# VHH binders against L-malyl-CoA/beta-methylmalyl-CoA lyase (citE1): the designs that were tried, part 8

Target 1, 346 residues: L-malyl-CoA/beta-methylmalyl-CoA lyase (citE1), of Haloarcula marismortui (q5v463)
Amino acid sequence: MTRLCRTFQTAPAAIPNDNSAKFLVSGLTSKGFQAPDWLVPDIEDGTAPSMKDEAVDNIIEHIPDHADDFAGDILPRVEWAYDDANARERGIEQVTRLAEAVGEELDGFVFPKVGRLDDVRDAAGVIADAERDAGLPEGTLEMAIILETAPGRSDLREICQYATDSRLSGLVFGPVDYTAELGGRTLDGERPRWDGLLEALSNETSAADIVAIGGPFDQLFHERAGVTYYNAEGYADQVAYEATIGIDGSWSLHPKQTEQANRIHMPTVEEMERDLHKIESFNEAKREGTGAVVVDGQMVDEATYKNFANTVKTVRAIDETHPAQTEAYYDDDLLARARDVELIFG

## First folded at step 25 (VHH; from m4 with Y33W Y109S)

Design n2
Fold by OpenDDE, fold request of step 26:
Structure n2 (fold): chain B 346 residues (1-346), chain A 122 residues (1-122)
Amino acid sequence: as target 1 above (346 residues)
Amino acid sequence: QVQLQESGGGLVQPGGSLRLSCAASGFTFSKYWMSWVRQAPGEGREWVSSISGSGGRTYYADSVKGRFTIARDNVKNTLYLLMDSLKSDDTAVYYCAKDSWSEFGLWTSDYWGQGTQVTVSS
């Protein structure tokens, strides 16, 4: 089963403020729909270059206090680059230090700017070494990578194939760095959305049964007459698009985003009702000993059944991690059905 | 359309000084952090310095700290890098970058100029 990740929320691990861990702690203590599936303490692009050490320190300091109460997964984003030895060295140090200090409370690491398959393997090796040295059981820490390089894109299929037998559990799109690396020009004022890449990402990750996550929304805030506005509609549109093409989760930088993304990536009430009905009908027919099952005029085979089942499994996964979200979103009867229905397939 | 244009690069002797400029357009300049980054031949891109929108906060890489000064003129929409006591190791293409720094702590450069060559050689 694909790991649940509707929201990939990056939280700067350190900001240039009196309370440098403000956003980290905010993420760790988030509740309801503002609680992300993945919290990503960000040491890389979310932290100033001069504050990297403080970022690591903040993670070490605050994760133990809140990890037990945080229902989602915690994956720090470390420094890494396929073409920068210094970045790699820093990343290794960060992974090593974090694994040693708080590895039992982390779920994995996010590696940015990965290159080809060999580079991904190298990154995985860094985690493996860190686990070993920290005395953690093998496989304790998972890995997600940010797809934002040409070599990475080139090896997308191979990287996803590698995921089947590795700790790799997710791919995240990084459109900004990707565009930059390709020498893309914003001649019309907007960066490409990279639909082809997103579709490929969706396909290859699905084939590998790992999560695909969209990139950050770049127009989250607008300023007019000195007032800053949250672009809820723009973000919702992006998330909806991602969901439409099979991307499992969306990048969040703000609690409002997390709330939107969590909601949008949830099965709708209508979808749940539909799919539960079909499952229940199928189950009944099967119990009656019929070879071919037709539900509402549609023949339902195993593949079709699994599609319906995925809806239920998704809701169950959300319910297990964030019961407050499912209880708020679905009525008691529907949720009870989702919890109790037998899944013959899937 | 965001545009960044670097200038001021050139050939200098060790110990010399240069002043780089970056002309920015297509966005509200004063609202964004700006950065200088450099790339030496055969090496990856290296962060050099960053400055807040107001200019009140500045950061430097250890390699340039005490020698380089980042500044900005928000009236002129121009970013500056004052480079003193230049070394051979400072030889690189220098890029001006618009950062996506926000209240949420995002520190990512999303636009880059074409760069200006700085060569430090005797």
Scores: ipSAE 0.007, ipTM 0.250, lowest interface PAE 11.3, mean pLDDT 90
Fold by OpenDDE, fold request of step 26:
Structure n2 (fold): chain B 346 residues (1-346), chain A 122 residues (1-122)
Amino acid sequence: as target 1 above (346 residues)
Amino acid sequence: QVQLQESGGGLVQPGGSLRLSCAASGFTFSKYWMSWVRQAPGEGREWVSSISGSGGRTYYADSVKGRFTIARDNVKNTLYLLMDSLKSDDTAVYYCAKDSWSEFGLWTSDYWGQGTQVTVSS
């Protein structure tokens, strides 16, 4: 089963405020629909160059206090770049330090600007070494990478193939750096959406049974007459698009985004009703000893059944991690059915 | 309205010292991190140093570490940059910046002064 990640929420690990860990703590203490599946303490682009050390310190200081109460996964984004040795060195240090200090409380690391497969392996090796040196069991810390380089894109298939037997558990699109690397131009402040890449990402990650996450939304807010307002509609559209093409999760920078993405990436009531009905009907037919199962005029094979089952599994995963979300989203009967239905396949 | 006004720039010899000041107004000065940024001719802006609202935390670029000292006087609403052991490479327009984080988690400087020219030359 693909790991649950509807929301990839980056939180600057250090901000230029007297309370530099404000956003980090906010993420760690988030509740309800504002609780992300993945919280990503951001040491890289979300933290000023001068505050990298403080970012690491903040993670070390605050993660232990809140990790037990945080339902989702915690994966710091470290510095890394396939073409920058200094960034790599910094990343290694960050991973090492964090693994040593709070490795038991972390779920993994996010590596940005990865290159080809060899670079991904190198990054994985960094985590492996850090685990070893920290005395953590092998495989304790997972890895996600940000797909935002031309070499990475070039090796997308190979990287995903590698994921099958590795600690790599997710790929995140990074359109900003990707566009920049390719020499893309932004017209009127809009960058390409890179539909082809997103589709490829969806396909290859699905084939590898790892999560795919969309990139950050660039038009998060509008300013009118000195008032900034949240662009809920724009973000919803992006998330919906991502969901429609099979992207598992969306990038969030704000609690409102997290809430929207969590909701949008949940199976709808209609989908749940449909798929549960199909599953239940199939199960009944099988119990009755019918060879070929036809549900509502459709022949249901194992593959088709698994698709229905995936819906239920997704809801169960959400329910297990965030019961408040499922209880708010589904009626009691539907949720009970989802919890209790036997899955013959999948 | 937020206003930042840099002063103290000038011509100095290599190895010399200079103190920059930035007068801030239009906001609660003590609540915000402040930064110095510089821009040399033909180059992009380079971060130099940052200081927390209370002044308890300071950060420096590697290029100036050990030579420059950032400070602030919250009573006077003034930011300072003490520059020692100046080098030719320190020649730039120096800007005072108000740092902030947005509601959406963006870490940026939202206001800048007009800058003050620092020239290090023999």
Scores: ipSAE 0.019, ipTM 0.366, lowest interface PAE 5.7, mean pLDDT 91
Fold by ESMFold2, fold request of step 26:
Structure n2 (fold): chain B 346 residues (1-346), chain A 122 residues (1-122)
Amino acid sequence: as target 1 above (346 residues)
Amino acid sequence: QVQLQESGGGLVQPGGSLRLSCAASGFTFSKYWMSWVRQAPGEGREWVSSISGSGGRTYYADSVKGRFTIARDNVKNTLYLLMDSLKSDDTAVYYCAKDSWSEFGLWTSDYWGQGTQVTVSS
């Protein structure tokens, strides 16, 4: 695991409510398994056009009260679109205002609807300019982008290569805008899964050692006879699929989705026990002069060891950020072994 | 159990007017913001208008501002939408929603009704 992001939770930064910051503050004060790894205060599509200035004001007002106690990262989603200069100008103003007012409390920004590599470089430049104007050290504010345009998909490899030595730390899939831009058709009510895009995303972000994040699941609730209930199974199925193809994290629109995705992206107790046993057995064999060992019918050599080490690294990353989650999820002995075991190969 | 029942939809000519109603029960109506949300065939649900519990603050989507008026009667526990200068783009099922929020540019709520059809056609 390179950077911890099991969950990318967007929260509208302003809503038509007496407490317009209601969901922003709820995200900032989230606890337990409802605490996302990345909280994304949403100025863009999550906030109505007439309320975007209020959204920026809410972020400035409320972030300082909560950021030190929030365990995860905070990356507002600003306005941007490769083909809309007015959206880009509003995004530049939003980044500038936020970096100046609360830049020490933020971890970065999310840019939607990016185009080809040059557009991604332009967005990174906006952050760099805002850092300078705010007096922040270079590299303080990271960048994530949403891959949801045809030009962005065309330059995916180049964008990930750029990420290797830049502030770009994550790519997020936006299936709704992507399908619409390609002229995609919903046959029998089913949107394309875009398996080829997801595979490419997993591959190219892995090569660049940055995070890949799946798209939103907007079927939050089922409705029957006027009664609404949460769609737990539908979201779990999507998150599990994303995990199996190597997507690092999942987009969450709601604290209930965050809890599910956080848990699904954690190694299970069984996986951790299995992989720890293999690591410990190999380490013992190495101290006795044996370079490889068969454990439970599987040879453990350097290549297979790295797979088991990834499990421990994932748990350690979660434990550093959210020790209450790991302490609730794993028993004391198992967690202590994960914390202490020597990882000879990474 | 929150219950919302929309009514007042129908077929109207372009330029016409219509008044929608939503009868609410199962919660303290005056405590909550209420919204109108619409859904055209094959589309997601799109926010139209919201009103505060007291009725003192109102908000409208840009596409309906100046043409639609939201109101509420806290004695009768009823939400209204007065629709004027209707055009073909306004054709949709209109839903009444309690305490709505935005999701990825599409508005939703924990609770909404069964909807009432508005069709604007020559």
Scores: ipSAE 0.012, ipTM 0.482, lowest interface PAE 7.6, mean pLDDT 87
Fold by ESMFold2, fold request of step 26:
Structure n2 (fold): chain B 346 residues (1-346), chain A 122 residues (1-122)
Amino acid sequence: as target 1 above (346 residues)
Amino acid sequence: QVQLQESGGGLVQPGGSLRLSCAASGFTFSKYWMSWVRQAPGEGREWVSSISGSGGRTYYADSVKGRFTIARDNVKNTLYLLMDSLKSDDTAVYYCAKDSWSEFGLWTSDYWGQGTQVTVSS
């Protein structure tokens, strides 16, 4: 599907401040490389329990003022837990209120702490009911879930298969709650990385053609000798690892993290030049009646062509959503080639 | 110039109580939200509690809710933290902060005091 989500940025929808919507509005008005592909107004863990009603009010108040100017998708994270009926009841109310008041400006919802497939179906049903009650066309509001429970992990394959014919468009890893539920420990200040889960997540979401998103990195800043500085290297290392194993996007807690993840998840200039050259060479050979061609020692056929086409499709998706980013990142001529080249396959 | 001076820390046994105070000067105290933030050895700063300028709205971290009470006296320009049922996990330097906010998970402020040490041990 080529759904664009290099960045999944959560922002508290309410904080204890006279401007309680400060970080929500900061996300909605983000610019340049600090603009996330998915903005997630956070009613759940990012907002204190006593302020969750105010968080909903803030979303309703501020989304209409900014949604038309925000290039990415907006998906609030609501309350939910497979094993807590009160959390689910609050989440249902939150989805219902938000769909009614601002459903035309939202792209979907994020559900945390999901359980087995039946729980995921129930969450999707909450969105479907809210769409109908708000008078929205079916399918207007999509769903992402956070994989952070043992039952959810146990049903990962079934959940992803369900996604191929449903509103479920993304899975997000939640390492803190997952570690706690399994009884895992943080040794020497280091949480388990859960490489096996991340590999399975990449595999099953790829098979379903939906987005996989890595977990948060909460060591935002260092303090040394009374000076605070941003932990750029730590986040970059996590994002690079996620990209290496095929995770499509990264969780961001801050505009600085969003900028890093947006850049790291873009095809490099070298990758784009390489893949464009192979596509252009193949297209020329096809016009001359050749079914396949060897370029730099590699045969280019339909299967390998699709790999090169994915690079161009990714850049086109970023360019459509954030043309200022692609225009700043790529040479004019290289970008024009990416925009113009015919993709014969796939 | 904004000045914040914490006091009232000390050594306490588990289950004990302490009252922290913060004397504020250099600004109109009643106009601003005030917070308590703590820092355990080797950790980042953790938000503990916040109170509105009037005192009418209070918020607590889940880890202290039901055990700690934030209060203020706008006549004496003093912020308080009443800590009951103290646990070893509460051991930290406690800071008084003006206009506290989170940078997406890290609580900070433009102005805070020197801090007061609270140590909970058997």
Scores: ipSAE 0.012, ipTM 0.459, lowest interface PAE 8.5, mean pLDDT 87

Design n2
Fold by ESMFold2, fold request of step 26:
Structure n2 (fold): chain B 346 residues (1-346), chain A 122 residues (1-122)
Amino acid sequence: as target 1 above (346 residues)
Amino acid sequence: QVQLQESGGGLVQPGGSLRLSCAASGFTFSKYWMSWVRQAPGEGREWVSSISGSGGRTYYADSVKGRFTIARDNVKNTLYLLMDSLKSDDTAVYYCAKDSWSEFGLWTSDYWGQGTQVTVSS
C-alpha cells in the first residue's frame, strides 16, 4: 500500500506583505479538495532571502493555532545545499528551532539540494539531533528530500536503499535546479521534462517502498486577449504523465493545483466499483471453500487480488485523512463498501 | 527571451567602491523583483540583495548591509548595485537574477546573466 501523498504543496512561510504569513495560513486552513496531503511551509525558495527568519517565526506562531484542524502532514522545507555550508548551517538552525518550538505539531522536514548519500545521512542526523534535544520520541519527524543535483541523481539508488531503514520517507524531483546544475537549456520557455530521471525515481522509490513526488509546474496562469486564466490543462497533463509512470504524488504551487492533483490521484468511481466487485466476489467464493476463483471471466489469485486491494487501501487512506473528500467524490453506497470490505490478502 | 547582461566589475583595493549594472531585456522589467547573487571561487551561490519591481522595497544580506545599495531604473531597464567599503571577502562573480516573484508569493531565480568579476585585492 502506498503512503498517502497525492499532493506536496509548498506555501511561502513569509512574503513581503503586511500579513507576511498570508499563504502559510491559507495552506493551514485549506478545506475540501484544496487541502493537500503534505503541506510544506516553505522557508527555502518560496521565501525571500531577507525574510527567512520571519518565515520560521511565522511557522512557530501559526502552526499551534491551526494544526489540530489540518488533516494532512506538515513538513517545512528548510534551507540546505550540498555545496553550501552556510545554507546547511542555516538549515540546521531552522530544524532545531522548529523542532523545539512546534515539533509535536510537525510531521517532518523537507531538505532541498541534497548531494550524495553522505549528505542525506547528515540531513537525517540534523533531524535526529533536533528530536532528541526537543525531547521527542525517535522517529517522530520524518524526512523528505528534493532530488535536484547531479550528485544526488548519481547516488539515487544508494539513497533509496538508505531510506528502507531510516526516517527518509519521500523523494521529490526539483527540475529547475537539476536543469541548471546539468547545464540544461530552456528552449522556447520550456524546461526539459527529464523523463529518464522520473522513470528512475519511480523505480528506485518503489523498490524502497517510499513515495516519489514529481516536480513543480510553474506555468500557473496564461494570458489570452489581455485576460489572465489559470492553466488547468498544463498541470493536468503533467500530473497524468506522472501517474502513468508510477509517481505517487505531484508538487503543487497553488490551491488550484492541489485540487486538481488530489482528484487525479484518487481511484475513479469506475476503478473502485470494478475492484470492489472482484474483492467481494473472491471473498464470497473463499468463504464457501472454493479454491482458485474466476470473477467475470478473470482468474483472481492472491497476486491479482492484491492489486484490487491496493485500490481500496488508497481510498481508505484518503478517507481516514480527508473524509470530506471521499464523501464528496464517491456515492454513499460505494464508499461504505470500500470502508467495510474484508481484505483477505494485502 | 530573457536577457541579462552584467557589467561594471573590476579590480579594486580594500575600502574602494564599484558600481555594477545589469541591462535587462525580453520581459517587462518593472513587473519583477530583481536580485544580485554572488559566487566566490569554489563556493556556492550567495544572495546579496533584492529589490521590488517598483523599487519601493529593498533587502540585503547581513554581510553587505550598510555597504551595498541596490537600485533600479525602470525607464532604462537597468539594475544597479553600488558597492562601497569593499572587503576581500566581497571577491566574487556577481550575477543579476530575475526573480519570478508574483502576487501569489512564488519565488524563483531561474534567470541570471553571465556575471561580472569583482576582485578586491591590494
Scores: ipSAE 0.000, ipTM 0.190, lowest interface PAE 11.8, mean pLDDT 86
Fold by OpenDDE, fold request of step 26:
Structure n2 (fold): chain B 346 residues (1-346), chain A 122 residues (1-122)
Amino acid sequence: as target 1 above (346 residues)
Amino acid sequence: QVQLQESGGGLVQPGGSLRLSCAASGFTFSKYWMSWVRQAPGEGREWVSSISGSGGRTYYADSVKGRFTIARDNVKNTLYLLMDSLKSDDTAVYYCAKDSWSEFGLWTSDYWGQGTQVTVSS
């Protein structure tokens, strides 16, 4: 089953404040629906150029204190660029330092601005070397990449194929840099959603059984008459769209976003009830020794069964990581059924 | 329900060694810091040692540093305290504790076992 990632929450690893690790710690100590599946300490765009070292220091300082109690995965976003040697060098240093200091507490790294397949392999090699040098078991640190370059998009299929036999576990869309990369213009203040790319991302990641994550939402706050409003509806619409086309998770910059995305990417009660019923009915039919299984007047084959099973597996994955979320979202009976049902296929 | 059960305590002579165990259940053991604390008669609880979920980080009170070793087996859901070079001052009821971080980032112990008596006497 594809790794669980409903929420990709970036948190600046360092901010210009007395408490420079404020957002990092906030993410690490998040609870309930505000707890992301993936917390991404951001050394790249979320941290000022002058504070990169401090960002690394903050991660080293605070991750050991909180990582064990953090239910989700922790993947720092490092500096990287397929066309910038200096950025790559900085990224290598960051990965190396972090792996050495706190590698056992991390789940992987996020690499931005990756190029073609060879660049992705290079990035993976950086992690491999860092693991080795840090004395970590091979393959313990996973990799996610941000798809935000033309070369990366060009090699999307090949990159996803590479994922099947590598530490690559997720692709994240980066629409801002991608738009810039292509020379796109936001004449009306809005960048393209890039539906074609998102569909391709969904398809190729599904084929490779890795997670696909949408890009950040740019209109999170609206200002009217001096008052700032959180655009909950706008974000919800984006997340819902992503979910509809098979994108597994959404980008979050704020706890409110994380909460929304976590909820929206969960199977609904109706979906769960439906699919559990189908599974249970199928199981019963099989126990009775009937060759063809008909559930509610429809023939259910193995492929169809697996689709139902995916719903249950998703809920189980969420339940394992965030039991408070599933317990809050599903009634006791439904959740118990999800926990206990036998999955013959899938 | 979180359950912690200490064992391995007993009477030992000064300079002797003991191995305490704490069986944990009711929570994902490997995801939590665990601690040993002790309470001598008439005294308050004293922190002894802590270990991270993965076991990669360990901390010790100055009074036991170099003598005690905290360890854990996450497969067995068991916390250990290896006590060497025991002293009379080590006499206490030893408790294992489940630690957690509050929403504000405060390190706290949420649950405690019933304790096991360690007596160091000639």
Scores: ipSAE 0.006, ipTM 0.227, lowest interface PAE 12.6, mean pLDDT 91

